# Ledger of designs, part 17: VHH binders against Fibroin light chain (FIBL)

Target 1, 244 residues: Fibroin light chain (FIBL), of Bombyx mori (Silk moth) (p21828)
Amino acid sequence: SVTINQYSDNEIPRDIDDGKASSVISRAWDYVDDTDKSIAILNVQEILKDMASQGDYASQASAVAQTAGIIAHLSAGIPGDACAAANVINSYTDGVRSGNFAGFRQSLGPFFGHVGQNLNLINQLVINPGQLRYSVGPALGCAGGGRIYDFEAAWDAILASSDSSFLNEEYCIVKRLYNSRNSQSNNIAAYITAHLLPPVAQVFHQSAGSITDLLRGVGNGNDATGLVANAQRYIAQAASQVHV
Short names: E, the ipSAE of ESMFold2; O, the ipSAE of OpenDDE; V2, 0.75 times the mean of E and O plus 0.25 times the DockQ between their complexes.

## First folded at step 6 (VHH)

Design c1 (from s02 with N32D Y109E; framework vhh_nb_b201; at its last look DockQ between E and O 0.01; V2 from the best seeds 0.00; counts 0 for: pae E 18.0 > 2, unsure alone 62.3 < 65, placed apart)
Fold by ESMFold2, look of step 6:
Structure c1 (fold): chain B 244 residues (1-244), chain A 124 residues (1-124)
Amino acid sequence: as target 1 above (244 residues)
Amino acid sequence: QVQLQESGGGLVQAGGSLRLSCAASGFTFSSDAMGWYRQAPGKEREFVATIYSGGSTYYADSVKGRFTISRDNAKNTVYLQMNSLKPEDTAVYYCAKWPDSYAEYLTSEAFDIWGQGTQVTVSS
């Protein structure tokens, strides 16, 4: 037989919802498709889609958790800050340097609480889209808005904990987001970096199923209020059980 | 009862500066986020800048480095210092009050409190 090249209007259709991580995150991205995203954010989106297509659970869980965090940040009309993420990053890297992780353990509750608040924004894209263009993303407030933290030390730990080629490519792109003069890009860099810290990644590994359900509900245009509550509960439960 | 009133608009030459003020009455806003938006003729209203109750500030990319938002809680006033103005900045500028955290958005109705607007015109 002969392969025939032809144009098809189906070359760009939405992914079909088959419940797999890759289709779930692809369909969720549609709800922020009209946001003004940088080229770097689009490149992260591509990496996460490829990670979600891998056969191993760890790659899928990481892609789902990172996608949820990025979509939450893109869903508010006005970005919040990166203070919760920066605090967990700095306290972790301080722990690595000192061998004392008490500060890191104390930073986890506020960080996962802030993550849970962000999950509400994801559902609001579907149920209250007109109100979100005027809303401000969640913020803790701190000097500098959390834009500067121990980025390189954090990524040394992330890359040392995994042999994934996706993480090496992601590091390069997230570094561009970190060095951007755009505050939304800086916030996203901080949240990706925080999500990937080895002890933090364990929480998302355990809660990824509930986050997948949330993204699937939103990606199908459904009111996901109950799914947000479930994801918040599973994240809080997993976070209370982290041992560092 | 609750009101926001902008002032400080006017006509300015390109490259010039203006300072807008937004005075709040009928409440104290020390625990809320405040923001500026603008609307040019025939266009939708767009975000300009926000300041949180804790002092954190955020800007639209089109104004970052040129505009500065600040607040004086004792006077219940938020300011927008606009430098290096361009003809593209010509618009009616609106002050707005927004919830400071998404948790408030979840547990109470979002409140759209807007001023009447002040015209800024930047001549080429």
Scores: ipSAE 0.000, ipTM 0.123, lowest interface PAE 18.0, mean pLDDT 78
Fold by OpenDDE, look of step 6:
Structure c1 (fold): chain B 244 residues (1-244), chain A 124 residues (1-124)
Amino acid sequence: as target 1 above (244 residues)
Amino acid sequence: QVQLQESGGGLVQAGGSLRLSCAASGFTFSSDAMGWYRQAPGKEREFVATIYSGGSTYYADSVKGRFTISRDNAKNTVYLQMNSLKPEDTAVYYCAKWPDSYAEYLTSEAFDIWGQGTQVTVSS
């Protein structure tokens, strides 16, 4: 299991980052205890740092969004689920196969609602870390957990939309998480996969700035309640503009 | 009541510059993301730029490198510095406020609050 490092406002060094996504991501991962992270999670962390170091905005944005999502998911002492992520993945792959994306459009609300809840958990790392240790993560509830999706179909779609070599690395690690038969690992796999679906990725690309501000604020030990609200609002607005 | 008032629009030659302002009232300006949209004749309204409460920015690809969004929280004002203007930048520019309720807007089509707009015309 992964535990969250708890810091007071005085324990977290306040530093003005250089505005680079890699710096923000590096600081964000300080919220969790490295000794409790699985090797796969550590690999994901490294991949995301490398991705954030790329020159293109899309890679940076994706790295930031994934980092926020993963940290949020790991923040609760009792893991939630990734059913909303699984549903959005399945409905997208079905849309790709059938040409009908009605189900996908319907799945966006629950998914981004879940994302919004996770963003609040990130802020809780600073303002109420003690509660997180015993809290239950966001859960929608599904019989098969977050693993109830076609992994290969999803990643075929993801890899077809990008030429990034880092996505290939992510594929390998996320597949390991998917096949681990560990619920938390499966959830993380689903979450990463969902974040990388082309229309979902676009939403996060538009919202990357707000997520960056949130991570920066929390990283400096500040109450980021307002930043959470901003990120939620902008994600919702960006999600409403999804056309597929 | 939330109010947004744009200003600074006008006629400018291609390659020229304009600076738009948006005066905001009726809400806690410093805690909200602000943005600019534009609508050209016969076209749909399109996103231009956003500035978040923490100072991060995001731009449409069509204006990236030419436009700069900024804010002055003390004046409750958001700005859009437009450089290297092109005829295709001709449009009514709208200041936008993001919604206040995440849960509400997940189920609503009204995601933004707009001002009345300011006309920007770029001649060739």
Scores: ipSAE 0.039, ipTM 0.481, lowest interface PAE 3.5, mean pLDDT 85
ESMFold2 (binder alone), look of step 6: mean pLDDT 78; pTM 0.784

Design c2 (from s02 with N32D T50Y Y109S; framework vhh_nb_b201; at its last look DockQ between E and O 0.01; V2 from the best seeds 0.00; counts 0 for: pae E 14.1 > 2, unsure alone 62.2 < 65, SAP .696 > .668, placed apart)
Fold by ESMFold2, look of step 6:
Structure c2 (fold): chain B 244 residues (1-244), chain A 124 residues (1-124)
Amino acid sequence: as target 1 above (244 residues)
Amino acid sequence: QVQLQESGGGLVQAGGSLRLSCAASGFTFSSDAMGWYRQAPGKEREFVAYIYSGGSTYYADSVKGRFTISRDNAKNTVYLQMNSLKPEDTAVYYCAKWPDSYAEYLTSSAFDIWGQGTQVTVSS
């Protein structure tokens, strides 16, 4: 008798784990329910998968770090805020205008502390999936919940730092998230923007291996407690060396 | 060990003023961002104000123009001057310190460090 493997678009099997950044990202995204993704988030997902498939390390590292941040924000049942991201964005753009980056340097601790806390949410997809729907994402509380920052000045700096066609397309999509009336979309816009600030991107460039291991663990359905701790440690080490 | 102690709360008539103080010890105060949060009965804790070590400030919309955050690095103290108080400002007010770096977070085993709180009650 003949066996027919016929799949609908919504029943496509998960990608095979081949260890490459593109497959790691694709498998990690499969844990986020498609009903929780807006059209703009789906477009970001595709840009990041394409970026992860490039041959250069910087594109792969950026895609991995952004994917982890976005999945973390989508993991809580009740979205948190983006106040740490907004603060680092504004502190950075203030530094660019003034030449004084003291405020930016001081914004990094709270920001990377929040990144580390958000990485714990990714682990909850494996450890406590039933409890996750009742979780509240991290919230510092600030004016506008993290919507108040100089988006255009930040992206001017991002685009000036790199000649990447992916960044130009990403800018347009992230601007749509920034202008959305949905608070989750706004949070994701702020965190993508913060991740791509040149000194912040360098932290993730240096820690991308540990973040890739974390996403692989989650994508394979494994308890990632040790992988979260490892990623947090590498991010902290890289962040302690930030100079502007 | 890091310690934060709030003071200056009390009962005040609507339209009145209070000044909260938060004395800090156990860390390098001049390099830290500090903030104030508040929690009304039965509600979530909410942001009020914070101040960077360099003096830049941010405020919640509900208090903007009425509250002023400031710091005195010589006294290791952050202040919240609260003017034109309303009954809706009734809450326990908490001083908070955010981790300076991820390494500090790992050392303290705390992501956020909070004081014990000071009660502010505004009668109409």
Scores: ipSAE 0.000, ipTM 0.171, lowest interface PAE 14.1, mean pLDDT 77
Fold by OpenDDE, look of step 6:
Structure c2 (fold): chain B 244 residues (1-244), chain A 124 residues (1-124)
Amino acid sequence: as target 1 above (244 residues)
Amino acid sequence: QVQLQESGGGLVQAGGSLRLSCAASGFTFSSDAMGWYRQAPGKEREFVAYIYSGGSTYYADSVKGRFTISRDNAKNTVYLQMNSLKPEDTAVYYCAKWPDSYAEYLTSSAFDIWGQGTQVTVSS
């Protein structure tokens, strides 16, 4: 398991970032104890920083969104699950195969609801760190946990939609997480995979600014309750506009 | 049942001030974020400000520095102090509450629950 470095609002160093996504991501990862991170997670961290350093907004947005999601998953002392992520992945791959995306559309609500819940956990790193150590992460309780999806089919679809070399690197690392048979690692794999589904990625692209603001606020040791709510609204609005 | 009742609207000259109030009932006021929206004639309803349970606030760019949202949990009331009013602030102002279920909010594309609104008119 991964341990989160918990700080009070007075303990977190205040710093004004230069507005770059890479800076925001770097500071977000300071909440996780490096000694407890798996090599795979450290690699993901590095990939996301590199992705955030790219010139295109889509890469930056994806990196920020994934970072927020991952640190949220790691924030709870007891891992939750990624059932909502697995379901959205499966329904999308089924949609690609069949041409029918009705199931995918139905899965979006639960998934982005789960995403919204995770954003609250990020804020808890500042306003109530003591609770996180003994808390249980968000869970839907599906049979088989976060691994109940076709990994290769999902990533075939993901890689077909982008020419980014970083996605190839991420594929390798996420596959290790998927195959690790560790629940937390499996959850992270599922969550990353879900974030990279083309329609889902579009939602986060539209919401990246609000997520960045949230990470910036938390990084500076501020109560980010309002920023969480703001990000949730942007995500909800963007999710309602998904077309597949 | 959730009820929201706005008051305090009226006619004011440009540069003037108004204070809106919203009386809330039918839910645990202190645990919910409250907000204000406004809708001008022929325009879509737009966000104005939020105040969350912890007291944090968020404002639309168009009202930052001029409007202040606050709340009194003992009175189950949320306020909007509007200073330096402009003609473009003319609208019906609505007090708003978030849905109780985030999942339901996402699935149904539900918007905030709001009252009947109060008219604010700013003359040149």
Scores: ipSAE 0.000, ipTM 0.272, lowest interface PAE 12.1, mean pLDDT 83
ESMFold2 (binder alone), look of step 6: mean pLDDT 77; pTM 0.789

Design c3 (from s02 with N32D S53R Y102F Y109Q I113Y; framework vhh_nb_b201; at its last look DockQ between E and O 0.01; V2 from the best seeds 0.00; counts 0 for: pae E 13.5 > 2, unsure alone 62.8 < 65, grease 24.4 > 24.2, SAP .705 > .668, placed apart)
Fold by OpenDDE, look of step 6:
Formats: structure tokens, C-alpha cells, sequence
Structure c3 (fold): chain B 244 residues (1-244), chain A 124 residues (1-124)
């Protein structure tokens, strides 16, 4: 379980950020109690902040998208699952091996549907944080949980597509999460891994602006219901344009 | 069946104002988010504004501070007040009903609930 910091509208400063993704990430992360985070999660947080501070849009977009996903997974008192993430990872690795991406294309719907649901959870951190503390995270259902994928095969594909030094650091930390005996950590590992698959990352690159707006709103303690809907639309549109 | 009917479009000079209306039927209006999109000639349809069932709003950067979306649930109508209009705002404006769920939207991969549109022309 994870303790969520609860704030009223009066307790959260209403600041205008400098437009940088790193600032948005920092503000959004304040809704999770640091004392209940694992060392691995704290390390991921720092990696994402550094990634968001880079000059290239791709790194910023990836950091923002991952941050949103991780915060969503941490929002519930009882972890959900990352079955859709595991499935999209497996189907992609199978596609790389076989040359057939039909299964991967089919897995995108469930995965991004799950992403859309997670955006609602982020908003709930502002409008109803007390309920989330004891809530159960989203569950799509699978036999082996979020850890049912080939970690090394997935990250071979990820690292082959990028020269970012941050991905190497993230690999080490995410591997710790993957190998942990904690289901929430396993789920976060799966979710991060899925976000970094090249076609999936491309979807989030196209949607990064809307996700940033959502995190900005939440970071300032604002009801972001409209921003959630907007982000969902952009993600859905981008997802429908995936070509593999 | 879901039906959306836009009105209020027309010709206006730069700096002027228009108010668009969209009459909705065939669904529980108060339970759905509504929105406006626009499409200029030769361009793709783009997002303009959304209003959620609770009244929260979101705007495209290009219209922030100039456009205001609102709704009247008693009349099943969504409005778009457009102030400080610019020539680049020239487009056909469409009213849209959001899908009932995100999953449904992903399945359709399209916006299924549109009106016929209303033409807005802003002259310089």
C-alpha cells in the first residue's frame, strides 16, 4: 500500500510553472508520501526529473507520460494490475522476433484503455484523495500478474532504439522493481517498460502536451476533469495512428 | 438516436464576436461531456473546447482567453461564445458528444457524434 498526501485547495500553492516538464513532474509527485515510497521508486522519480530536464522533446514526453502512469499506480491503497502492459510488451517482443505484429496491434486497445483509466485516478488525487487511500487499483485480469513478460527481451528492444544514458539508469532500477516480491513494484516495472516500447513511446510523444496540462492542473490542486477528457482524446487519436 | 444541431455561424469582421449553439437530443445530455471542434479548408479537424458534465472546461491554446464554452442542461444545449475573432478562426465549427467511455472511443477510432457544422467566416 501507498500513503497519499491529502491537500485542500488552500494548502496547495497555486503557482504558474515555467513551462518545463521537470517542474510539472515535481509538483505532481507531491501527492504521494515519500516515506512510503521504495528506494527504487524514488530513484525512478529522480531519473524522470532529469529526463524531463533535457532539451529534446522525446525525453520530456517520455518522462511526463511515465510520471503520470506511476502516480496513477501509486494512487490506490491496494495495487491493481498491469496485465495490459505485460501483454503489449509480450506481443511487441513476439513481433520483433517473428516479424508479425498483428498481436501487438490488437494489444494496443486494452493497454491505452487502461492508460485512460489511470488518468482519472490522477485527477482523483485532487478531488477525492481520502477515498483513494483505501481503494483498489484498476484490474484487467491475467493469470500471472504484471510480471508475465520477458524483461530482457523487452529492454533489448528498448535500448536498441535509443542512445539515452537515462534509459540505462532506468533499466537498472526497473529491473529491481521487476524482480521484487511486491506486486505494486512489478506492476510499475511493467508499466514503465510498456511506455518505452518504441511505438508506444511515439503515441505518448504525440500526446505529451495534453498529459503535461493534466499534471500541471493536478500539481496546482485544480480539478482536472476536463483535462483528463482532453488527454484521453489525444491518446486515443495517437494510438489509432500507430503503424508497425 | 443521438442528434446534434449547430447554429449561430456567419460572417464577422476581425475583432468581432459570435455565439454558437448546439441543440442535442437522443441521449442524457446532463451526463455527457460536450465539445466544439473546427475544420478549416485543407486542414484537419481540430479541438476547440470541452465542457464536462460537472462544468469544468478546457480550451485549445489558440482560443484561450477569447472563447468560452458553456452549457444549459435544461435546454440540452451547449454554447460557444467567441470573442476577439481572428481570420485564422475561419472554419466550419462542429458540436460533438463525447463517447460514453474511453474504451468505446478506442474501438471506434473515430468521433461518432457530430452535427452538420456551422460556417464561421472572419474577414480581415
Amino acid sequence: as target 1 above (244 residues)
Amino acid sequence: QVQLQESGGGLVQAGGSLRLSCAASGFTFSSDAMGWYRQAPGKEREFVATIYRGGSTYYADSVKGRFTISRDNAKNTVYLQMNSLKPEDTAVYYCAKWPDSFAEYLTSQAFDYWGQGTQVTVSS
Scores: ipSAE 0.000, ipTM 0.255, lowest interface PAE 11.4, mean pLDDT 83
Fold by ESMFold2, look of step 6:
Structure c3 (fold): chain B 244 residues (1-244), chain A 124 residues (1-124)
Amino acid sequence: as target 1 above (244 residues)
Amino acid sequence: QVQLQESGGGLVQAGGSLRLSCAASGFTFSSDAMGWYRQAPGKEREFVATIYRGGSTYYADSVKGRFTISRDNAKNTVYLQMNSLKPEDTAVYYCAKWPDSFAEYLTSQAFDYWGQGTQVTVSS
């Protein structure tokens, strides 16, 4: 249920168009190099690097969007929760079972609101790194802190929507994050799973150019405040057009 | 503009109780999740409690069973009732609000902000 890409050939950034998003995300990853990362998170980083080096837009767009989400989670000094992600996952899988997606449509606002706030955290790695340790990751509060969702039903839908060999490999790694006893790993599993739900992936597919520009600005050490605002605008536009 | 104002902090004896308030304005209070966070000197800010839009609550393990979060939609106020206080609860307590809907996200001039905080000091 992925929709038509809104970017024209003339609007697609060259690094997404040329298979060079790998360098963009690699420089962005350097900003969280000193964070404590589990082996599973390092494995996801490697998969996303490989996806970003592919020549097709969809692989690069997915790699860019997932990288932004993971870096944002790793950047805050005080962990948030994954409740917005868990809610959108459960609302979507309930919709798939029942044919009624009203709950899913209602869950999109809180989720993309938190995505937009996470983009601000990415810029803080450059402009305010000394105070980043005092920032708080997004937290809405819910039972289980966002661990309670139908992981397997979500991934059934994700894998059914694509033939990508990267998604099969990623499923195995994200399942390890989901089953971890580490709350950071659980949060990242939920956000990756939510990002990859077919209607949500459509939003990121359409907004990936603006997210790439943001990560490039951050990776170059530039204040990316204007690029954050632009990415938020493209996400809002794409989200308003979601179909199921 | 979104405004959050904490109050009710102070000095209390170990084992005592304190009730914090967070007065909120500039948004649709009844539809949003609200939360409390705390930060001790020289330590990282940590999650304390949240109350979700339907009245569901979530607590950090360190305060579960001792603290109770609640809300009064008529007064646009979130409360944190803190019982059985320990010296380890000494911190500046911050109220926070996060968007629960995309429409609210679009109408805000800024993402939600922390209040200025209220000091809680628990003596042994």
Scores: ipSAE 0.000, ipTM 0.163, lowest interface PAE 13.5, mean pLDDT 77
ESMFold2 (binder alone), look of step 6: mean pLDDT 79; pTM 0.798

## First folded at step 8 (VHH; framework vhh_nb_b201)

Design g1 (from s02 with Y102Q; at its last look DockQ between E and O 0.01; V2 from the best seeds 0.00; counts 0 for: pae E 12.8 > 2, unsure alone 63.9 < 65, placed apart)
Fold by OpenDDE, look of step 8:
Structure g1 (fold): chain B 244 residues (1-244), chain A 124 residues (1-124)
Amino acid sequence: as target 1 above (244 residues)
Amino acid sequence: QVQLQESGGGLVQAGGSLRLSCAASGFTFSSNAMGWYRQAPGKEREFVATIYSGGSTYYADSVKGRFTISRDNAKNTVYLQMNSLKPEDTAVYYCAKWPDSQAEYLTSYAFDIWGQGTQVTVSS
């Protein structure tokens, strides 16, 4: 089960754009100060922009979903941990090895609940950036702070599930983030890794439209509270349909 | 109440072996991932190994190929077989429990549990 924050459905004015995912992503990234980005994060940003420029919906969906998650993690001034992501990753790789995906299935609800909550942070970039700058990211207090997960096995599964050249590039960059021993970088690495797990990726694929709308709203500088709620609902719905 | 109790530590010469044990109680052992950490004097606590509920394992690069983590669900015990020990392996070794419920992550109450630790000293 996914915990969703309930907000009023508000009509949020959106500027007319070209309707392209790449444009939406580009504008969303503008809310993240480049000075707060490592070289690796900048590289990821470029990869995702390129990915979003592809003609296939899967690439666009992945790029949009990853962008949203990364921006959310970059929103807080002080990084939290990556416990939810680590658990999803570890439980998935454990499932792959053991054939038992019960733990993975159980991890999905909390993970996507957390993802949903993080979408609020994206909205805070617009409505309250000052507080967000000095805020502390979510810290769940798990072993290793979410740093400890089966990185290589996860990416083996990820790369085996897609022939996208972007994922190969992303692997290298995310590995740098993983090896950086920096909390923010590690959190982002874990989050990206979790997002790209095949069943998780499918959830984001199904909910990419609502996430795009959210990023569009944020990119326009509007309060996107209603769009956050909408994205949360779609994510929850998609998550409930995962069968593994 | 969740409890973890480490044992098996001691003094060993470089190249030697030790086997650590961690007896667990107060939770459903078979449903939880277990891990080992270590902390050397003046250093931060570092990850050593984890064994998941399904039996899969993950190791720190520094111990890979030398250490083996295993578990006996019937005894609620996790083990760390340490071979080819080096002086740099000297540390207090801690057993760790992963959070029981994924749902607790939403409330920020999903803290891991640690044992008191067991001293491992490897002499040159």
Scores: ipSAE 0.007, ipTM 0.235, lowest interface PAE 9.9, mean pLDDT 85
Fold by ESMFold2, look of step 8:
Structure g1 (fold): chain B 244 residues (1-244), chain A 124 residues (1-124)
Amino acid sequence: as target 1 above (244 residues)
Amino acid sequence: QVQLQESGGGLVQAGGSLRLSCAASGFTFSSNAMGWYRQAPGKEREFVATIYSGGSTYYADSVKGRFTISRDNAKNTVYLQMNSLKPEDTAVYYCAKWPDSQAEYLTSYAFDIWGQGTQVTVSS
């Protein structure tokens, strides 16, 4: 029921939902256009749009899942912390170093719990847009808020596991988010870093269909409550199958 | 082979209604999300509505409140009830199969199946 005036400089037309991951991502990003975003976040947005346009499933799945998490973080008026992500990052890098992944396996529940809580925020973009300043990002509560973790060791592992040129560019940009003094930028850096750890990426790889449905619902202005619950369920199911 | 066949299009006056049907075969219909897209002459194909296997429905902004998507798993059929039609709704309407469930997801990005389309023309 919305009319778009194509002759007006005041209105930029939305991308058309053509059913592809790239349009789904693009339309979902429209809902955080009025949030304060650093240039680094804008650069990640462009990388993810390019990844979503690739023909392979893994690139599309990664782009969709990263986009959902970033939009969720941008939806919070009061940022949470990076503690769950930092724990999974440090536990994974400790596991690579030592051969003992018990700490990593134990870190996954809190991390995916945090991811699930953040997905609830995505729906607020549609049903409560005027209340974003009052929304609170999830926080586990650790010393330093999870801002410092073994960032370089994590990215060494990420880059060693993939030939993707997108990941090299993404590393440089995520490092800027990691070094930012903005807490939402720090949380996004931790989320992306944790997301891209190979066994974590497999969870999102397996759940990307439900996350795509969520982003499409939000991008089309629909109340996505059922889609959030669905994505949370598929993520939990995939997380229960992690093997390291 | 996956097949989708739309029907129910036609000419209708503005303010009128039509009900589109899409008969599906060659896949487990009840486990799949289904959708409707449309394409007007000279324009890109655009999303209209989706219904998921669990029954949740989602709509494009331009049709919200006027169109209703539904499904009948016993008949392997998805429907689009279109009310309060406007000339801007004139297009070829396509039924589409979309990702649903984790098992389907593993193959569904290559599974880009569309019907032949059914013409809807809304005269003012």
Scores: ipSAE 0.005, ipTM 0.260, lowest interface PAE 12.8, mean pLDDT 81
ESMFold2 (binder alone), look of step 8: mean pLDDT 80; pTM 0.807

